# Ledger of designs, part 13: VHH binders against 5'-methylthioadenosine/S-adenosylhomocysteine nucleosidase (mtnN)

Target 1, 252 residues: 5'-methylthioadenosine/S-adenosylhomocysteine nucleosidase (mtnN), of Buchnera aphidicola subsp. Baizongia pistaciae (q89aq7)
Amino acid sequence: MKKEIKKNYRIGIIAALQQEVQILFNKLKNYKINKISNITFYIGNIHNIHVVLAKSGVGKVFSGITCALLLQKYKVKFIINIGSAGSLNKNLKPGSIIIPTNVCYHDVNLTAFGYSIGQIKNCPKTFLSNTLMLKLTEKYLFENKIKYQKKLMISGDIFIDTCEKKSLLKKRFPKAIAVDMEAAAIAHVCYQFNIPILIIKSISDSSDINAADNFKYFINLASKNSSLVTINVLQTLFKNTKNILFDNNNRC
Short names: E, the ipSAE of ESMFold2; O, the ipSAE of OpenDDE; V2, 0.75 times the mean of E and O plus 0.25 times the DockQ between their complexes.

## First folded at step 4 (VHH)

Design g29 (framework vhh_5c3l_4)
Fold by ESMFold2-Fast, scan of step 4:
Structure g29 (fold): chain B 252 residues (1-252), chain A 125 residues (1-125)
Amino acid sequence: as target 1 above (252 residues)
Amino acid sequence: QVQLQESGGGLVQPGGSLRLSCAASGFTFSSYAMSWVRQAPGKGLEVVSDISDSGDSTTYADSVKGRFTISRDNAKNTLYLQMNSLKPEDTAVYYCAKSWGYYDLSGPLDYFDYRGPGTQVTVSS
């Protein structure tokens, strides 16, 4: 019955901004462009692997809608979220790669009802990246001498651009190394649909008073670095699709 | 605070085997990549092998590939190097090294900030 898990299945790749999709789009062969409610889908092949690349727009709602469409309309087998993130760790400089092990919201608070900060009702405290996809990506990075970190990343509908906002997040989420505006929402949708997710981000800013200027200057570097990692791991992830889907379905 | 202590070195004949161990303390061992680095008499430092924090990824220098195996036991905070088919050219002081917070094989200097005192391996008849 697993006939659908063959060479012709589709992989979903999602990013918020044009700069973040552009390098992957440039590698896409035999492509078609579809727009649904002003969300752009690029459908084609990378390394003879069927890919649906989506430009969602910024923030939780755009990312959630885009991810749901990838799963329901395009029937992708797993999701890769790529793009940029702000640093919460002094050792993460612009261009650094992060492959988060887990993500949670930083702008959700149901603690009045006994939930942990960042936790939505009927959800885990954090959403997990697929273990096998993460291990395969780490193996590529490690063997190719590319600096990376794998820890908690946090997401919310706010650009972190002051020392006060950064300090508050570090106090509330001491294990978090980076912050973005989409990843937790995408992971949440994947959790609801039981779809494996991998997150590959590169640092664009320091999440402080200089964050907007840093972002402007480093967005192209961050986009390039996250895209190149994605391109280089895609064949390895494809070859392991059956194992990835088995691991995801048999999580205890 | 970071402490690394190697053991298991010694004199061995060509074609023989040795297993090196490194006991680690003063940091969360399971959160860091680890390396074995060696220095032969009159030569510079060579990174022999690296292992990721989980043990799922390893690398080897071309000089030792197929002969040496790096492994770790995160429950015991211990790093290992199994050395088989030893050659006179493997004669060196072997150091256990803690990788910086990012994994980076680009330069041996990144491995020298936190290394043990070393253990001597001598391969001779």
Scores: ipSAE 0.067, ipTM 0.528, lowest interface PAE 4.4, mean pLDDT 86

Design g30 (framework vhh_7nfr_2)
Fold by ESMFold2-Fast, scan of step 4:
Structure g30 (fold): chain B 252 residues (1-252), chain A 125 residues (1-125)
Amino acid sequence: as target 1 above (252 residues)
Amino acid sequence: QVQLQESGGGLVQPGGSLRLSCAASGFTFSSYAMSWVRQAPGEGREWVSSISGSGGSTYYADSVKGRFTIARDNVKNTLYLLMDSLKSDDTAVYYCAKDWGSYDLSGELDYFDYWGQGTQVTVSS
């Protein structure tokens, strides 16, 4: 008889929209649903790993509240932010996978006080994804020949839907490849609580005049692609939880 | 030199069955998602089904769910579409399509970087 060894770690997964959580929810076993202040939490198991999947709602405040609740109420050990993003790079087509190395705000400007554009007071210029989580995810993508990019993503409480808005963002953040409305706020909360974060997004729109129509057509594709990557890396991330926590806490 | 070659089409009566095959060469077959897309006379292209590179995930258009099964043989580099309970509305040219990624499983034509020449399926009344 072999004994099954299980770890008691829980993983938090955040997405803004029902389409973005639906595939993961459909994989969730022995689940229960808890709703707090219009934020929906799905608590259960994927691959025998304890997961708390959260539908935050759109924007910085909803995603920040959701992340804080995952950390404080559900005691998750690390956060994965999944879902859709708009493209700022001509090489990123709908469905393309991005695993950002770092994220910052595009709608924060404290340059009057000597900060870099996008930088909030008493924070770094960009919030970093956990190095080990990123490496493990990249290895999975590379070995399975899934096209991906890993660079800067930017977030703000605005849907980028004109060529003028897109051009302005590209000028202000020339290294940014994609834009969304939640990731920087989630990363900011993780930074404050010293919790490791991984961001897995898929492109749903071009961030220009066609963005709203693109989003309607490609949101299900983007949701599917980000969810499938997440499902396939969960076991590897879970197995490495102690190493991820040690590296993130920079105890050396 | 990517090549996709479909076979198995033909004339069948309503309620009949057909098995389509697509022989793939020139790329690492198991690393890419594969799809079937059809085009009926006078209509645009319609996505039918997709399968992930590993074969672990399959997806179907609502019009064919429960009637069609997509499968692949990564040793033989062959994609299959098993079509049961065929209807007159299934009459179309069926194309094998290679996705640009392993998990970019879409019904959108812009994500397929290579296409076969197609095989005709005719469901007679």
Scores: ipSAE 0.000, ipTM 0.135, lowest interface PAE 15.2, mean pLDDT 84

Design k01 (framework vhh_5c3l_4)
Fold by ESMFold2-Fast, scan of step 4:
Structure k01 (fold): chain B 252 residues (1-252), chain A 123 residues (1-123)
Amino acid sequence: as target 1 above (252 residues)
Amino acid sequence: QVQLQESGGGLVQPGGSLRLSCAASGFTFSSYAMSWVRQAPGKGLEVVSDISDSGDSTTYADSVKGRFTISRDNAKNTLYLQMNSLKPEDTAVYYCAKLYDETWGYEDYFDYRGPGTQVTVSS
């Protein structure tokens, strides 16, 4: 009779910029590089876990295409979105870690048709991070006394670089702690494909008049911090997720 | 708005046990990490134990590790500290504290504290 074939589970990791993928790439063993339409995929192993690391490029369209390719071509079963974000909270300093519980768009407005601000038709008001992956990541951060926040993050195709833009976002999304340009699009694709997502970001800028200079100065720190958290939790995330996926198969 | 009320303190002999409770109201208890913090006579404030919002992660000060257990009941909006093998050095006012909701970290732990409950360990 047919033996059950254990699925080879791969984890997809997406970041927008080379600085954001470089540290993870440096940890990758037995790797191959594949480039599709200016999107770079690094396929290999971290801690003996099969990963596909992708450099998407900036913005919703690049990140959405990259996520879809990870799911369809590389058959990844989990997505981790890493990289940098701008702060919307006074206590988030450059290098601070955020692991958002949920994410939504800040540049989507269908309120004329009765939707909430940030909500796309036929989608939830916010996209949720996977509860198990979030708990395992929080456990690592809490036990290692690493400062983090886990609230709403918002995404859009705009770099927030003025006090006026920041104030408007804080007024429209009072619960948002951070802003980026990719996370909501990646979470949206994961929602459509019913794939779990975890988001690990580090603060690169204050989303105000100094944001561009802050970003240039702190992008390497933000990239390092988000990458190191990802490396340290990856084994735990895979181990626990793998056990849950196969738990029912081990029951009498 | 935020209210924290500790109970369960008292006088106990060395080697004894006490269970502290903290009733929380005025905020979504299940969304915040919580801490037990103490201040001994003539000493500074010491964070005794922390618990994540879900209860899945806990930390303890070296001085109490293996003797104290922090737990929470999110359905009852209540935080607990089970204190075993109490020592005279554990004599302090114990405070229930809410982690600041815009920050997770040691230095920003004291967004709000309750009035405290006195624990006295004496022979």
Scores: ipSAE 0.000, ipTM 0.211, lowest interface PAE 16.3, mean pLDDT 83

Design k03 (framework vhh_5c3l_4)
Fold by ESMFold2-Fast, scan of step 4:
Formats: structure tokens, sequence, C-alpha cells
Structure k03 (fold): chain B 252 residues (1-252), chain A 124 residues (1-124)
């Protein structure tokens, strides 16, 4: 890693549901709990990395508020969005890992004004994940034989639960491999504050008529898989951070 | 049509080195993870090494770790395997393989396509 991570560098981790934060919460050391406006923050350490873990609630507004609070109140310098997503790709089964390269909205339409479908005014067509952290995550997944995809994910305030809704999204966003309700809003806030983001999701459902039943059945598997990847990414970051700090401390 | 063509195999003595090359065509090489797999006489296929689309992430089987190095040149659509400190146990047909679908990561034992193979024989 070429970028120095300073002393007291904090990483914010956002997930929507208790199931999605529970495993990371169980690994959190020396923690404190703070609740603000029905959003729960867990402040502590994972692998000696300072973490603020936040349970935002579902949807764009809850996740956007949570991200802004992490950046402004807790002075987080990096955001990781974790949790579950619905599959738009036949090769992504429940438990599969997604590390999106970019995200956009699926429920934003300003095409009447010349914007691309999913693009909000004065924003890029898609919000980009941090390339260095994506590379470190991919290295972990590849070396441990964990199946993943790294393409477009799309977000909106709709749970995709019919073949009609899924078909429409696949037509409008042919490059999208997965759908959720938070990631694009979190990435948008990070874009506005110039803060890097990494997204680690696991598939909980097929985004079709079986989606609600799939979600209920597979949410714990998806939560476990996204959490385990996140824990290992944090461990990798800790090792790289120590090497960077060592080099700086020995510089004359 | 996907085409993969291996080269660089041959006879070598224990402790020697060989560099395998795989020329790829018929697909966007830079968009797919690639694999080297081998099959020794009378044995099943063994994944030797995998490399991500960018070349930034690699996997090595425990049997070859520290001795073999996988690399790729996306500008030349070519995959390489540098084999050092070769052992008689490395004797096998080596295949270049393209990993399937749009998954950039590792999927054990599945290939969209593999080449015809190149024989590596390590013998005194």
Amino acid sequence: as target 1 above (252 residues)
Amino acid sequence: QVQLQESGGGLVQPGGSLRLSCAASGFTFSSYAMSWVRQAPGKGLEVVSDISDSGDSTYYADSVKGRFTISRDNAKNTLYLQMNSLKPEDTAVYYCAKLYDETWGYTEDYFDYRGPGTQVTVSS
C-alpha cells in the first residue's frame, strides 16, 4: 500500500440489518454502543483496526444519514458497505460474494433531461469503488478459492421480488449482476465527501418470485459470508498498515 | 471461437527450469481469469495456478508454491508459467484454461475451455 494510514485512522462499516452486523459485532473488541436517530453505532477494534460499525436500517435514506454521521461525527476515513444482495446473474447462488467495481441507482430516472438511466444530476453515471481496497479484497478471495464477481451493482428503495421487476432491471442495466437497497446511496455520500468506499455483499436471494422466501432462508448465510470476507480484509489492511507505519518510523 | 495454444514443454532434469506460454485468441483475454492445470499419467486433473484478469491476484497449489510463478501479458494475450526447481512429480501434461462465465474469481475444477496441452517430463 502506497497511501499512508495515520494513527487513529477509523474505518466505518455499514450494514442495514442486525443479522448483517452481528458477526462483526461479535468480533469487536473494547466496544461502545451509541444510538442516534434509530441508527446504532458500535465503536471498537477488529484486528487492531479502529472500526465504527453502523446498523443503518433499510433503504437509501437510512444508509445515507448513517454514512454522513460516520464521516462527520466519527471522522471515518474509509467506508465498507457490507450485507446482502439479490442476484441478477444466474451464476450467483445464495452465499456468493460480490465486490462491485461500481454502483448506480436503479430507481432514479432523469433521462428526460439527457442523463443516463440511474444517474443523478451533477453525479457520475456510476459511483466507483476504491481500486486499491478492491484489489486487496480480490487477492484474498482468489487465493482462498472463494467464488466472486466484480461488476456493476444497482440500488433502489424496492425489494425486487417478481420476474417482471427483475426482467425490467436486466433490460435497463444489462451489466448489473446484483441489486440491493443501500449501496448506491452510501457510495453517493462517499462521492460527495471524497471518501473511498469498498462494497462487500453476499447473495441472499434470486430477485424473483421466490425472493422473499430465499431472503428469509439465506440472510444468515449471506451475512456470515460478507462478514467473514470483511474480517479477513481488515486483517490484511492491518498487516499493510503496520508495514507502512514501520517504514515511516524508520525514515530519517 | 476460443483458442488456447500452449508451448514451452519438454524434457528437463530434476532441479531444472521451464517456461510455459499460452497464446489466447477468440475472446477478450484481459476480461477473464486464467488457469494452468496439469494431469499426470493415471491421475486426475490438478489445478496448478490461477491468475486474475488484471494479474494482481494469484493462487498456487501447495505442491508448487514457491517454485512456480504464473503471470500474464494482457497486451499480448499471453499466459505464462515459470517452473523452477522441477521435480519428477511435476511430470504431466500442462493445460492452459479459461475460467467460465463472468466470474473473475476462482471456481475450483471448472473451465470454459482448455488448450490441447503441452507435455512436461522431469527425468534423469
Scores: ipSAE 0.047, ipTM 0.538, lowest interface PAE 5.6, mean pLDDT 85

Design k04 (from c12s with S57Y T59Y L99F Y100S S103T Y109S; framework vhh_5c3l_4)
Fold by ESMFold2-Fast, scan of step 4:
Structure k04 (fold): chain B 252 residues (1-252), chain A 125 residues (1-125)
Amino acid sequence: as target 1 above (252 residues)
Amino acid sequence: QVQLQESGGGLVQPGGSLRLSCAASGFTFSSYAMSWVRQAPGKGLEVVSDISDSGDYTYYADSVKGRFTISRDNAKNTLYLQMNSLKPEDTAVYYCAKFSDETWGYTESDYFDYRGPGTQVTVSS
């Protein structure tokens, strides 16, 4: 059969910390670096896919600004959010992979006005990951015997480092398996711009009294594991079927 | 009570084929990933192949890739292993096994909460 020529789309990859960006940066070919308002963008190729890798900084505002710049300045057509997360599930050990099906905020409360906990006005209760990309990622993980979970992750501008904070989150969000500080904000921006998102995180801490020590000890492992999965997912995207999301973006 | 019953084992010549079946009962079969695991004489347990709860994703050990095919029929609560181009090295007791945690995408020996009694496969001239 004749090969279909894919459009020259860029994929945006967002990570909060230098440790999370470094491994992917080391894999970029023909790269250039641009810095905007303390946000660093690395532009290049991985597996002949055009990528804009961004180090956002920690928290909702930095990640939201970074995502908006990727979409508006660099015109990326897909966002992958990578990095580390804290565990809310006792079966998730440091280094475990999570590919959340959906995300919401844990530090938003408009229940006084009839909204669900975590829900922003004019938004859904949770933001959904792209189903096709989630399935392709899960296929890769399952076929290569890489342990993973795919459920709800929650995000907020708080590092969860006490049993009290963890217990409150588990009570309010009983389906949540993990917590971070960026993913829901990135997914929110993607929702507003109608851009698909995939989230690939690895566990760095237990979200309790030991969380800060766990984080320092395991951040490099979490960064390595989330980056390795991301690299292999990008390779799968390049080699896989013509019926991927990039090919479908022209058919509104 | 979880019950797993293997069938289809036997003696076959090198290059031959066998199809193993596993009948499952006592749990919601369609909610769990399943595995075929084998133990050769004098060796430990080896995971041969895994299949997701839906049947959409599979894993194969390098030793069997291209020769074995795992499948399932969730309507019949049955797991299958089609074994082609059999080698003497495939001689083992074959067990079907149930994953203990449906949120996890692969299995190791400590993640099985149940195995069947096994069926003997002998590949010999």
Scores: ipSAE 0.025, ipTM 0.520, lowest interface PAE 6.8, mean pLDDT 85

Design k05 (from c12s, 13 letters changed; framework vhh_7nfr_2)
Fold by ESMFold2-Fast, scan of step 4:
Structure k05 (fold): chain B 252 residues (1-252), chain A 125 residues (1-125)
Amino acid sequence: as target 1 above (252 residues)
Amino acid sequence: QVQLQESGGGLVQPGGSLRLSCAASGFTFSSYAMSWVRQAPGEGREWVSDISDSGDSTYYADSVKGRFTIARDNVKNTLYLLMDSLKSDDTAVYYCAKLYDETWGYTEYDYFDYWGQGTQVTVSS
């Protein structure tokens, strides 16, 4: 028998926009602010849990750099990606919660070389969210009677704002329920570094001709809903840190 | 009814290898992520490895990384755990588990996991 020494673990939380980090920032105690190459890190405590909250900026490159810095500089043990997403499903209304089971790119195409649409060379077809973190989040949502969807979300460096773009994505990714610009890149970095990830998003728009107006109207609601779920599950995730760390993602 | 049947356990010397199998029935195996979990004598349950529904994504506990390989055959509805360089600390009952359904739908968590009956692995000199 070996008794493991319990370490104080840090949780990394990534969102793209100020609106998406603001509620969590307002809950941070004993915080410090560090800015690296236009990426803002808020380091502090929520419910006595060590958190590094990062505002990455929009898109794959900003989110990838931010995630790598959280893992290597701040030594966080798992990542939560929060914020807003556009709906690809008529049953998802503004403010609806999604906790994607997996994510992939919608703007990667190596099919000429035999890969699936959305698949990068030497990567899986989709990046999987950590199963234990998902189950713990679902338990919270179920006990509080909050309805949610768990399915594929897709990411790319394109804001989906036309019926043509939306129809193309639905044809290429019939299993996808939502679209954003960061989640797959964050999950990809987590896959490379073998770090567990949880994604908690709320719907801000319908990914069609009304998307920009819907986004402006509903971004604060989506930010609030994803942040409140995150705050409420943090204690549960932290208590289960040992079990979560044993489920590190790994490739052959 | 969901059924999971593990096999392939046994007694092995330190440094040895074993291949565990889990035969699944009563559900659409190819639609579910699957897991291996173990329980050592007097200890709680410990996650060992997860695999996505397609087999494209795999997860490993730090204690088994580089030594164990999780795999699946969706045609045969079978989950595998290939165990190399076994250590005394790997002694446990190994269970396969059905995780969550990746099928589309608006859902409420039912908090029901399906576990097999287990297979005993003993690593002893």
Scores: ipSAE 0.000, ipTM 0.202, lowest interface PAE 12.5, mean pLDDT 83

Design k06 (from k01 with K43E L45R V47W T59Y S71A A75V Q82L N84D P88S E89D R113W P115Q; framework vhh_7nfr_2; at its last look DockQ between E and O 0.01; V2 from the best seeds 0.00; counts 0 for: pae E 14.5 > 2, grease 24.6 > 24.2, placed apart)
Fold by ESMFold2, look of step 5:
Structure k06 (fold): chain B 252 residues (1-252), chain A 123 residues (1-123)
Amino acid sequence: as target 1 above (252 residues)
Amino acid sequence: QVQLQESGGGLVQPGGSLRLSCAASGFTFSSYAMSWVRQAPGEGREWVSDISDSGDSTYYADSVKGRFTIARDNVKNTLYLLMDSLKSDDTAVYYCAKLYDETWGYEDYFDYWGQGTQVTVSS
């Protein structure tokens, strides 16, 4: 990580919607814009870190293709997925930050073949987020008194907007605190290529009958909060990778 | 009291292999992801590899991909790092670390770590 940050370290940042990428795009310096199909790539620098910011479109396929292009065409070494998520936990209010420790699909069921619910054949039960980047992000959040949760987040190609769907997900994935439509697919691609991922989401709704209205009302707040956390994580990466490791040494 | 004890380091020729072990006690080992981190002389710590609590997910730094394998035995409470095709750049003290907690608040992925085990790759 240290060598990668100091020289030629490209970071890919993926979100589905323009609102979710706009603040980061506004911070991009010396940028170029490339489009491939419906996917827009913004290539430039944030805080002197080489960044490829991508607007992927909604859902598993769009986000998976976008992630693969970031890895293959732009040779990024780290993926950050940002954007909004629905809450599965009463304690999570709109604007709350989620930095999932792991993610899996909620719309995959191969249990007839002996796999766990949400597990794809030849894949782990859940995909892990990068531990060092989680620590760095947590340090920022704690020092700035920003409320957040870690834990499982689940993804699928369904916007969860009924109590029945929400209840089913909570029963099948009791550890899950949030749901989105992209993160597991992006993490799945990262798993296949053995590259690290960090996921930073902000709550836009409660995955209930009011979810669509809440999403419309809170999407800009959620987008702002996930973007601001991401910007500060990038700043810390550029300046103080050595220092973050030394701080951890002093806590034993 | 959480305790982690690394072992299996030593002097190895370039291209050689080594297996590191980390014995864990004082916590429910199977409930936590684990990591290997290394530190070369005079440098900061470098992340090497992560493994999920069940062992289902493994991840590696670019510098060790295809050469190192992380594994765990949740019955014996032991974490492993199989190191193959060793290079001089792999010379470092290797630490195992207990990774993450699913609670609210700031958490340090180095909640606890061992004393480390020295790996030296020299002809």
Scores: ipSAE 0.000, ipTM 0.265, lowest interface PAE 14.5, mean pLDDT 83
Fold by ESMFold2-Fast, scan of step 4:
Structure k06 (fold): chain B 252 residues (1-252), chain A 123 residues (1-123)
Amino acid sequence: as target 1 above (252 residues)
Amino acid sequence: QVQLQESGGGLVQPGGSLRLSCAASGFTFSSYAMSWVRQAPGEGREWVSDISDSGDSTYYADSVKGRFTIARDNVKNTLYLLMDSLKSDDTAVYYCAKLYDETWGYEDYFDYWGQGTQVTVSS
């Protein structure tokens, strides 16, 4: 046995909007700011854990590019997607925490070729959140008496803002509890690169005629709630998931 | 009552193979993603592999990718881990895990883990 190479780890955290990254940015110590192709990366430490926080911009393409850069340039070993989501379930109110078990696209349709609605060729029907990361997050929420829901979230390049659009999504995806514009694209990139993902969202709107007004009023609450959960969960994840968090690029 | 019962562990030489099984009861097995997680003496939990409810997608930790295969039989309500090219570093207690049903808060939290099966790879 030769000398073991020092293990390094980096966690990528992705959110679309400045409001969604601001609280985590304020907690970063010894940070640097890099901008690549209009995507902002904040590199630093939270609870002595190496973090690369990224503001991707809205939608599938921005989030996919951002995730790929986190994996290839910053060599992060798992991804946390944070931020806001619209509710598809009447029991989810603004500020509610969701930790989706799986995600899929709502705006992909290859059913003409025999695929399930939401499924891309050569991909599973849904992309899974990492089971261990999710269980540890759930345990944190339980111990701290924070109400949450888990299940399917769906993503697409459409802000759902009418009762008609919401009704159609509920019919096509009866298991979906929430909708956003980034999570499935981030999970797809993670699937492609074999990187574990955890998703922590808070509800900002009702995905109906009131959605734009709800978003305006509740984006700061949703951003605060998803960020505070993420900050506290990071320490729990670090203690219990060493294999996922360590950089294997230094093995010789 | 949710029950997860692991079996198939034992002592094996480096380069050997083992097949772990997890018999599941008390829930609709075919509706839940399942996981294998291991814990070596004195260490924290290490994620090994995840499989979707239908078996359409599988995920592996880098340390086991290419050597281990996760599989499930939804008719028999059984989860499997097929372990090839075993290394001394694979020595651990292996746990079967599932997520519990939907919760609307912390009031109904229950964390479902099996009792574990010991795998020992001796050199």
Scores: ipSAE 0.422, ipTM 0.752, lowest interface PAE 3.3, mean pLDDT 85
Fold by OpenDDE, look of step 5:
Structure k06 (fold): chain B 252 residues (1-252), chain A 123 residues (1-123)
Amino acid sequence: as target 1 above (252 residues)
Amino acid sequence: QVQLQESGGGLVQPGGSLRLSCAASGFTFSSYAMSWVRQAPGEGREWVSDISDSGDSTYYADSVKGRFTIARDNVKNTLYLLMDSLKSDDTAVYYCAKLYDETWGYEDYFDYWGQGTQVTVSS
């Protein structure tokens, strides 16, 4: 099944932290601000793209609620999750870009019932990013000589700040290259509502004993890198096409 | 003990140039990204520029892009801000900032900064 998104459709952009949304907010024109509980929504336009920017807060529940509201209240037709992530790969340094192909929970375990680690009942093993948007993003990154990785990312309500935690994740998910606290929840909501998703993250820390310190010193860099890629990808998409066709591949 | 000391500010005419310096100590300077922030009278703090730990990546606010250049010398533990084509709106106290986000809040993003250096652009 394919979905067509017209150029005037609303795009939802979601990140957990203020610094992760701030750059996009600064680009927002003719905006209004709505607050629902502790969630802030910024409604406006970025370079003639209709955008609802949302600061969700940290963790699965906040990000899930935020995504659901974007989809149902604001009727966005596409979700972009941006912000920072911890590295699970030695080649990913602070500021590095990742565009995950898929995402799953690392703090879910229903193996007692025959499910794969990280898999929710009646859900796929992993939630997929939109293939078309990934390809378009890759094209941009390539043309601009920006290094990136495109593989599995994992999410959970745990900040990874020890070698032990990191090692455990790598054992359970040997193909995972990064870890965050929101992406899987957002993708899960998108899956439930049959909405395509793109994830653009930048590395903030090394997911080890130095993670907290690294995060403090690189979160701004990560935020900027993620935001820059996002803005340029959106510009490319909407300048070069009247309609964007997305496959419903997040069901696989 | 983390210490940041800004210098190089002063009075300059519109169109003029200044070079700010920030001497850093008390932490591994080369391991962390650094920022310049400014505060004009009666205004809130405004982000100006960032530079990565290695100096290979730089970022600028739209208001200063093309006019300001951030740089660093990791051997000297010094952060720089080259300011060209200065405008009256650039008048502010400029702070060198070490990043900090313990509370996950934007207002708490910067941990340490010095006393700042005054930059006044006036004819």
Scores: ipSAE 0.006, ipTM 0.221, lowest interface PAE 11.8, mean pLDDT 87
ESMFold2 (binder alone), look of step 5: mean pLDDT 80; pTM 0.805

